# VH-VL binders against q0aze0: the designs that were tried, part 380

Target 1, 268 residues: q0aze0
Amino acid sequence: MKIILVNNRFKENTEKKAQEIAGQLSALNVEVIIDNGLDEPYAGTVDFIMVLGGDGTMLRAARRYGQRAIPVLGVNMGTVGFLSNIEINELAEYLPLILREEYSLEARMMLEVAVFQQQSLLTRVFCLNELLLRSNSPRMLSFALEISGQKLEPYRGDGLIVSTTTGSTAYSLSAGGPIADPQLDAFIVTPVASHIINKRPLVVSPEREISLHLLEEREAIIGIDGQIKMDFGAENRVLIKRAPHPLLMVNLKAKPFFTSIDRSLQRQ
Key: E = the ipSAE of ESMFold2; O = the ipSAE of OpenDDE; V2 = 0.75 times the mean of E and O plus 0.25 times the DockQ between their complexes.

## First folded at step 18 (VH-VL)

Design HH1 (framework fv_inotuzumab; at its last look DockQ between E and O 0.81; V2 from the best seeds 0.80)
Fold by ESMFold2, look of step 18:
Structure HH1 (fold): chain C 268 residues (1-268), chain A 123 residues (1-123), chain B 112 residues (1-112)
Amino acid sequence: as target 1 above (268 residues)
Amino acid sequence: EVQLVQSGAEVKKPGASVKVSCKASGYTFDDYAIHWVRQAPGQGLEWIGGINTYTGDTYYRRKFQGRVTMTADTSTSTVYMELSSLRSEDTAVYYCARDESYFDYLSGTFDYWGQGTLVTVSS
Amino acid sequence: DVQVTQSPSSLSASVGDRVTITCRSSQSLVYSEGSTYLSWYLHKPGKAPQLLIYDVSRRFSGVPDRFSGSGSGTDFTLTISSLQPEDFATYYCLQATHFPLTFGQGTKVEIK
C-alpha cells in the first residue's frame, strides 16, 4: 500500500510529526511518500492520501491530487477546520480501519480553471474553494461575466469570487455570499465591493460554464484557493467549469457541519 | 485605511522584559497574521516570529524560542510581543507587519508595517 | 537556515539611472505549483519598511511601474528602470519559502 502524507511549510513541528508518522507506517510495510510542497507531485500510483494540517493544507492536496480519484483524509494537527475528519491524537485508533479500507467517501465538487491569452491556453488549474478575480491596484476593475454564453451587465468594483459550495464559508462568505451545504453541487458567484447597484450573489448550476474578462486595461490577479496567484490583464480570459473529478474525502467519523460554521458567523 | 500603530519607545535594564503592542485598524483583523521584525543599530532586518490571528498558532525563530511570546486580542484588534531576559544585543527598533492568511496558510509577505518601537537595553 | 545574499551591498547612482540589485538564496525558493515566496522591501531611515514586489515579480498595489522583479530558483533581481529622488534607500529581499523567514543583508542605494 502506498500513501502520500501532505504537510505544510510554515510550522516546523508539523514536519517532525510527518516524519514520525512515516516511520510508523513504514514499520507496517506501508510505502510512504512525504509531500512537503518542495518537490513536484508524486506521479506514480497511490492508494491513499493523508493530509496533516488544517484546511489550507487540504486545499494544496486537493489541487495536486484531487483529480486522481484517490481517497483523501484530513487529519487535524490542532488547527480547527471544516475539512479535517479526525484529530492527530486519534490516528492510532483509526489506522486499522484505514489499512482495511473500512471507511466511506464524501465527494466534493472542484473547479476547473482555464486561463487564456487571446485564444491560447496559458494554464489549467483545479481548486476546491474558489477563484478570486481582484484588482492589483488602487483602481477598480470593469469586467464582463458570462454564464453559458449569457452576458450579464458589466461589473465594476474590486472583483468577483466564483466558489464551490465547499468554498462558501471562505472568501465568498466575507464578501456577502451565502453559506451553502457542501453536499450540494453549485457555483456561488459573489461580487467583491461592487459599485453596480443590486449586483447580488448568484447560485448557479454546476453544469454551467463561467467566463470572465476585463473591459479596460487594469492590473488584476486571479487567486486560486487563496494560495496561487496569476496575473490577469485585458489580453486574458478565464473559463471556469466543474472539474472532471470531485475530491474524494474519507469519512471515518461524523463531523457536524452546521455547528462548525457558528464560529465564522460570530466573527461577522 | 490600513494602519498598524505600535506602542512607544521603551528603556529597559538587562534581564527585564518588554511588551510591545501593535494595534490594527482598517481591515478584518483575523484575515491577517502579524509578524515581528527588528533592526539593531547598524544591522539589517531580522525576522523574530509571527502569530496567525485566525488559528492562534505562533511561529518563532529558534534563537528566540523560550524568550518571546506573541499573543493576539481580537476584541481590541491588538497583537503583543513580549521579549524576556533582555540583553544589550536586543536593543533595536521592533516592527510589526501584517501577512495575509487563509486558514493555516500564510504567504510570508509583509504588506503593511507599524511605525516601529525603539527598545533600548542598557544598564 | 536558508541564507539570502544581496549584491551589491551599496551603490551610488544618479536620478534617471537604471539600477539592479540581486538576491541569491542558498536553496531553491520554489514551492508547490511554482509558488516562490520572495519579496522586496524599501527602507528609509526613520520610516517603516515598504513592500515593493512579492512572489518574485508581482508589484504591490500602488507601487510605481519603474520597479520590477525577476528571477527563479535561487537567483532574483530587483530593477528600478529610472531612479527617482524618493528611491534613495536601503532595499531588502525576504524569502518565506523556508522556515525561518530570512532577509538579505540589504543594499543601500545612495546619491552619486
Scores: ipSAE 0.735, ipTM 0.882, lowest interface PAE 1.3, mean pLDDT 90
Fold by OpenDDE, look of step 18:
Structure HH1 (fold): chain C 268 residues (1-268), chain A 123 residues (1-123), chain B 112 residues (1-112)
Amino acid sequence: as target 1 above (268 residues)
Amino acid sequence: EVQLVQSGAEVKKPGASVKVSCKASGYTFDDYAIHWVRQAPGQGLEWIGGINTYTGDTYYRRKFQGRVTMTADTSTSTVYMELSSLRSEDTAVYYCARDESYFDYLSGTFDYWGQGTLVTVSS
Amino acid sequence: DVQVTQSPSSLSASVGDRVTITCRSSQSLVYSEGSTYLSWYLHKPGKAPQLLIYDVSRRFSGVPDRFSGSGSGTDFTLTISSLQPEDFATYYCLQATHFPLTFGQGTKVEIK
């Protein structure tokens, strides 16, 4: 068995814990790779991924390894979030189950985000939460939204969020988007400070494709999961689809989603 | 408008402690982390540490570990930096700075700064 | 710790001059998905530092287009295409890819 441990570059305790866990696993004849983001993703075959940290760390792991159909376990290390399944102090208890592959999996839809320069592909990224298009200046953007070839009325505002249902409790929520059941596959398209008063978010079928481009010469930024940023201009297009693969989240312990929403609602 | 307003200048004796505040406004407080940076006379900028206001996690430069404590009060949108066992070398202008954050992720980019707080340590 | 070295430590220039400041790190600053956490700041005495460039080459909102950033891996450059009177200050680069965060020692741009 080979396991990747994903930790947070700034959270030293996660690195230390990763090393500790690696030692323990090695003693059990389990190969371990530690991924702190400073190296290229491990290209070899892996059986299991453990994410040590919070939701941000999970998002990084998802982007890096989600396409490989590997079980991913979120191990919370004293933080808050929606994507961790067990606490670090519970790991010892559940480790035998992990090693015996006695766990259930929850499939979470991911986004496939493709950014183009004219007809050339600049980058393709799979992400778990959302794509954000936002202005890089105090001025509003004018941009076109197309859904499966249907051109909507031009958007004018600070930006737009295209989120998975998993991401519904992240940036989309702050922008007034609905809270969605993570077991549901759908796009959530949430305007950010729209010029149109009370412009409502859209819930879109995962079978559809979403495209965005600017209608004027403005500088914008594409953000992915709050971690990846790239410039976005009039010559750029973004195409968003459902990823061909879901993230396989390990479920070792029941964690009710709807009972954990109260904190998020209180923050808004 | 994003603003970080720091507390006033402090004069302390060696061995004492100082607590500087940084009040944030104009944005959602716990969507961003706050870092502390200082500049001693004739020296460059030096990162001290940071606090994730969402997770509560703190990140201290090893040099200051054991002497620095950063806390956040969400009810007042204020971050505090306390430095103990003050030395003459701690004389500096201390700045708080905002950092984009997403859950436990920090970018390490300081887009807005406080006006600075002079801390003088002298016998 | 990752060492960040700026060059030069100081320079004299005139209004209208092209100014180039270099920042070199002891290790690559490339992180996950190619992100590189290198930013540039302008600092004047008695005032708070100001963000100029982040993520190597992105100008912060309100920053004049005469400021530009470039580089990759371990070598980075801040360029002022045409120095203005308000640009005389000390400039710092900051790496945030590696813990702890570390600044360059600074580059003072003075009037010739």
Scores: ipSAE 0.866, ipTM 0.933, lowest interface PAE 0.6, mean pLDDT 94
ESMFold2 (binder alone), look of step 18: mean pLDDT 91; pTM 0.945

Design HH10 (framework fv_inotuzumab; at its last look DockQ between E and O 0.75; V2 from the best seeds 0.75)
Fold by OpenDDE, look of step 18:
Structure HH10 (fold): chain C 268 residues (1-268), chain A 123 residues (1-123), chain B 112 residues (1-112)
Amino acid sequence: as target 1 above (268 residues)
Amino acid sequence: EVQLVQSGAEVKKPGASVKVSCKASGYTFDDYAIHWVRQAPGQGLEWIGGINTYTGDTYYRRKFQGRVTMTADTSTSTVYMELSSLRSEDTAVYYCARDESYFDHLSGTFDYWGQGTLVTVSS
Amino acid sequence: DVQVTQSPSSLSASVGDRVTITCRSSQSLVYSEGNTYLSWYLHKPGKAPQLLIYDVSRRFSGVPDRFSGSGSGTDFTLTISSLQPEDFATYYCLQATHFPLTFGQGTKVEIK
């Protein structure tokens, strides 16, 4: 068995714990790779991914390794979030189950985000939470939204969020989007400070494609899961689809989603 | 408008502690981390540490571990930095600075700064 | 710790001059997915530092276009295309790819 440990480089406790866990696993004849911010994702074949940290760390792991259809376990290390399944102090208890592959999997839809410069592909990213288009100035953006070839009325506002149902409790929520069941596959399109008062978020079928581009010469930013940033201008297009693969989240312990929503609502 | 307003100048004796505050306004407090940076006389900028206001996680430079404590009060949108066992070498202007954060992710880009707090340590 | 070295430590220039400041790190600042956490700051005595450039080459809001950033890996550059009177200050680069965060030692830009 080969396991990747993904930790948060700036959280020393996660690094230390990763090393400790690696030692323990090695003693059990498990090969371990630690991703503490590797420049490139580990290219070798692995059987299991453990994420040590919070939701941000999970998002990074999902972007880097989610396409490989590898079970991913979120191990919370003293933070808050929705994507961890067990606590670090519970790992010892569940480790035998992990090694015996006695766990269930929950498939979470991911986004496929493609950013183009004219006809050239600049980057393609798979992400778990959301794509954010936002103005890089105090001025509002004017941009076009197209859904499966249907051109909507131009949007005017600070930006737009295209989120998975998993991401519904992240930036989309702050922008007034609905809370969605993570077991549901759908796009959530949430306006950010729309010029149109009470412009409602859209819930869109995962079978559809979403495209965005600016209608005027303005500077904007594309944000992915709050971690990837890139400039976005009039010559750029973004195409959003359902990723061809879901993230396979390991479920070792029941963690009710809806009972945790109260906390999120209180923060908003 | 984003603003970080720090507490006033402090004069302390060696061995004492100082607690500097940084009140944030003009944005959602727990969407951003706050870092502390200092500049001693004739020296450059030095990163002390930071606090993620969302997760509560703290990040301290090893040099200051054991002497520095950073806390956040969400009810007042205020971050505190306490430095104990003060030495003459701790004499500096201390700045708080905002950093984008997303869950446990930090960008390490300080887009807004406090006005600075002079801390003087002398016998 | 990652060593960050700026060059030069100080320079004298005139209004209108092109100014180039370099920042070299002891390790690559490329992080996961190609992110490079390198930013530049302007600092005047008695005032708070100000963000100029982040993510190597992105200008912060309100920063004049005479400021530009470039570089990759371990070598980075801040360029002022035409120095203005208000640009005389000390400049710092900051790496945040590696823990702990570390500043360059600073570059003082003085009037010739």
Scores: ipSAE 0.761, ipTM 0.906, lowest interface PAE 0.6, mean pLDDT 94
Fold by ESMFold2, look of step 18:
Structure HH10 (fold): chain C 268 residues (1-268), chain A 123 residues (1-123), chain B 112 residues (1-112)
Amino acid sequence: as target 1 above (268 residues)
Amino acid sequence: EVQLVQSGAEVKKPGASVKVSCKASGYTFDDYAIHWVRQAPGQGLEWIGGINTYTGDTYYRRKFQGRVTMTADTSTSTVYMELSSLRSEDTAVYYCARDESYFDHLSGTFDYWGQGTLVTVSS
Amino acid sequence: DVQVTQSPSSLSASVGDRVTITCRSSQSLVYSEGNTYLSWYLHKPGKAPQLLIYDVSRRFSGVPDRFSGSGSGTDFTLTISSLQPEDFATYYCLQATHFPLTFGQGTKVEIK
């Protein structure tokens, strides 16, 4: 059995725990690969991914490995978050179930994001929470949104969020978007500081294709999961679709989503 | 308008402690970590550590580990840095700076800074 | 710790000059998906530092076009295409790819 341990790049803060876990797994004849983000993602066959950290660490794991349909377990290291399933001090208790593959999987929709310059594809990236289009200057953006070829009236404001349901409790919530059950597949389209009063958040079928481009030359940025940034100008457009594969999150311990959103509401 | 307003200058004796505050306004407090950076006379900028205001996690440079404590009060949007066992070499201007965070992820980019707090350690 | 070394330590220049400052890291600063957490700051005595460039080459909002950043891996450059009176200051690079976060030693840009 081969497992990837994904941890935070601040290795000094988590390195001892990651090495201890790797030692425990090796003693059980489990081959372990540690991924702190500094190397290319492991390309070979793996059976399981264990994320040691908070939701930000899970997001990186999802972007690197989510399209490979490998079970991913979030292990909380004492941080707050929505995507962890068990605590680090519970790992020994659940490890036999992990090794026997006695767990359920929860599918979480991901975004496939393709950025173009003119007609040329620049990059394709996957996203678990959201794409954020935002101004990179004090000036507002003017931009076009198309949904399955249907052009909406132009937007003007600080930007736009295209979120999964999993991402509904992240930036989208702060911008006034609805909280969505992460078991549902949908896009949530949330304007950021819109100058156009009739631009309310939209909940959109996951079968739609969403397109964005600027209507005037401005310095803008596309943000992915709050961690990846790409320059975005008038020569660019972005297409957003449901990714081919969902993130397969391991469920070993019941996690009451609706009770936990109290934390999100109080913090926002 | 993003602002980080720090507490006023402090004069301390060797062996004492100092607690510097950094009050944030004009943005969502939990979306940004707060780091502390100092500059001693004639020296460059030195990173001390930071606190993720969302998670409460702290990150301290080893040089300061055991002497520094960073805390955040979300109700007042204020971060505190306490440095104990002060030495003359701790005489410096101490800055707070914000760093965009996303859950436990930090970019380590300091976009807005406090005005600085002079801490003088003299006998 | 990752060391970040700036060059030169000091330079003299006149208004209108093109200025380049280099920052060399002891390790690659490339992180996941190519993110490179290197930023540049301007610092004047009695004032707070100001962010100029982040992610190697991305200009912070409101920073004039005369400032640009470039580089990859371990070698990075800040360029001021036409030095202005307000640009006489000390410049620092910061790496945040590796823990702990480390500043370069600084480059003082002085009037000739």
Scores: ipSAE 0.741, ipTM 0.884, lowest interface PAE 1.1, mean pLDDT 90
ESMFold2 (binder alone), look of step 18: mean pLDDT 92; pTM 0.947

Design HH11 (framework fv_inotuzumab; at its last look DockQ between E and O 0.58; V2 from the best seeds 0.00; counts 0 for: pae E 2.7 > 2)
Fold by OpenDDE, look of step 18:
Structure HH11 (fold): chain C 268 residues (1-268), chain A 123 residues (1-123), chain B 112 residues (1-112)
Amino acid sequence: as target 1 above (268 residues)
Amino acid sequence: EVQLVQSGAEVKKPGASVKVSCKASGYTFDDYAIHWVRQAPGQGLEWIGGINTYTGDTYYRRKFQGRVTMTADTSTSTVYMELSSLRSEDTAVYYCARDESYFDYESGTFDYWGQGTLVTVSS
Amino acid sequence: DVQVTQSPSSLSASVGDRVTITCRSSQSLVYSEGNTYLSWYLHKPGKAPQLLIYDVSRRFSGVPDRFSGSGSGTDFTLTISSLQPEDFATYYCLQATHFPLTFGQGTKVEIK
């Protein structure tokens, strides 16, 4: 068995714990790779991924490895979030189950985000939470939204969020988007400070494609999961569709989503 | 308007402790981490550490570990930096700075700064 | 710790001059997914530092277009295309790819 431990370089406690866990796993004849983000993603075959930290760390892991259909376990190390399944102090208890592959998997839809300059692909990213288009100035953006070729009325505002249902409890929520069941596959399109009063978010089928481009020469930024930033101008377009593979989240411990919403949202 | 307002100048004796505050306004407090940077006389900027106001996680430069404590009060949108066992070398202007954060992720880019707090350590 | 060497330590220039400041890191500053956490700051005595450039080449809001950043890997440059009176200050680069965060030594830009 080969396991990747994903930690946060700036969180020393996660690195230290990763090393400890690696030692324990090695003693059990498990090959371990530690990923702190400083190196390229491990390209070899892997059986399991443990994410040590919070939701941000999980998002990074998802972007790096999610398309490879590898079970990913979120191990919370004292942070608040929705994406961790067990606590670090519970890992020892569940480790035998992990090694025997006795766990359930929950598939979470990811976004495939493609950014173009004219007809050239600049980058393609798979992400778990959201794509954000935001103005890089105090001025509002004017941008076009197309859904499966249907051109909507131009949007004017600070920006737009295209989120998965997993991401519904992240930035989309802060922008007034609905809370969605993470077991549901859908896009959530949430305006950010729209010039149109009471502009409503859209819930869109995962079978559709979403396209965004600016209608005027303004400086904007594309944000992905709050960690990736790209300049976005009039010559650029972004295409969003459902990723071909979902993130396979390991479910070792029951974690009721709806009964935990109040507690988690009050923290925000 | 984003503002970070720090507490006033401090004069301390060696061995004492100092606690500097940084009050944030004009934005959602727990959407950003706060870092602390100091500048000693005639020296450059030196990173001390930071606190994620959302997760509560702290990370300190090893040089200051054991002597520095950073805390955040969400009710007042205020971050504190306490430095103990003060030495003459700790004489500096201390700055708080805002950093974008997303859950347990920080960008390490300081877009807004406090006005600075002079801490003088002298016998 | 990752060392960031900033050069020059000081320079004298006149209004209208092109000014170039460089930062070299002891290790690559490329992080996950190609992110490079290198930023530039302007600092005047008695004032708060100000962000100029982040992510190597992105200009912060309100920063004049005479400021630009470039570089990759371990070598980075801040350029002021035409120095203005208000630009006389000390400039710092900051790497945030590696823990701990480290600043360059600073470059004081003085009036000639």
Scores: ipSAE 0.802, ipTM 0.917, lowest interface PAE 0.7, mean pLDDT 94
Fold by ESMFold2, look of step 18:
Structure HH11 (fold): chain C 268 residues (1-268), chain A 123 residues (1-123), chain B 112 residues (1-112)
Amino acid sequence: as target 1 above (268 residues)
Amino acid sequence: EVQLVQSGAEVKKPGASVKVSCKASGYTFDDYAIHWVRQAPGQGLEWIGGINTYTGDTYYRRKFQGRVTMTADTSTSTVYMELSSLRSEDTAVYYCARDESYFDYESGTFDYWGQGTLVTVSS
Amino acid sequence: DVQVTQSPSSLSASVGDRVTITCRSSQSLVYSEGNTYLSWYLHKPGKAPQLLIYDVSRRFSGVPDRFSGSGSGTDFTLTISSLQPEDFATYYCLQATHFPLTFGQGTKVEIK
């Protein structure tokens, strides 16, 4: 059995805990790969992924490994988040179940994001929370949104968020989007500081394709999960659709979603 | 209009402690981490540590571990940095700065800064 | 700790000059998905530092286009294409790929 431990580069205690867990697993003849983000993702066959950290660490794991249909367990290191399942002090209790593969899986929709220059593909990335199109200057953007070939009236403002339901409690919420049950599959399209008063957030079928491009030359950025950034200009177009595979999140403990959102509701 | 407003200058004796506040406005406070950076007279910038304002999780440069404590109060949108066992080399201007990455996204890029707080340690 | 060394430590230049400042890291600053957490700041006496460039080459909102950043791996450059009177300041690079976060020692730009 081969397990990847994903940890956070900023939290030295996560690295120390990852080494301790690796030692315990090695004593059980489990091969362990530690991924702190500094090396290329492990390319070989892997049975399980354990994320030691908060939501940001889970986002990186999802982008690196989420399309490989590998079970992913979020382990809270005392950092409260939406994407952890167990606490670090409970790991020893649950480790036998992990090794016996006695757990359920919850699927979380991901985005597939393709950025083009003219007709040439520049990059394709995956996203667990959101794509953000935003201005990279004091000036607002004018941009076009197309949903499955249906062109909406132009947008004008600071940008736009295309979020999964998992991402509904992240940047989309701060921009005025709804909180969505992460077990639903949907796109949530949330304008950022729209100058057009009647542009409301949209909830869109996961079977749609979403396209964005600028209507005038401006400096803009595409952000992915707040962690990857790409330049975006008038020569570019981005295409967003449901990723081929969802993130497979391990469920060892019941996590009542609606009780946990009170902090997010108080932000409004 | 993101603003970080820090508490005023302080004069301390060696061995004392100081607590500097940093009040945030113009954005959702617990969506962004806050870092602390100092500059001693004639010296460059030195990173001290940071705090995730949503979780309260902290990360300190090793030389300050055991002397520094950072806390966040979401109800007042304020971060505090307390530095104890002060020495003369702790004389510096202390800045708070916002990490530009949203929520639990940890980039270490400081987009908005407080005005600075001079802490003078002298006998 | 990752060492970050700026060159030069100071320079004198005239208005209109092209100015380059280099920042060299003791380790690669490339992180997951190619992210490179290298940023540049401007610091004037009595003022807070100001972000100029992040992610190696991305200009922060409102920063004039005479400022540009480039580089990869361990070697990075801040360029001011045509120095203006308001550009006298000390410039710092910051690496945030590796813990702990480390600034370069600074480059003081004095306008003749």
Scores: ipSAE 0.570, ipTM 0.827, lowest interface PAE 2.7, mean pLDDT 88
ESMFold2 (binder alone), look of step 18: mean pLDDT 92; pTM 0.946

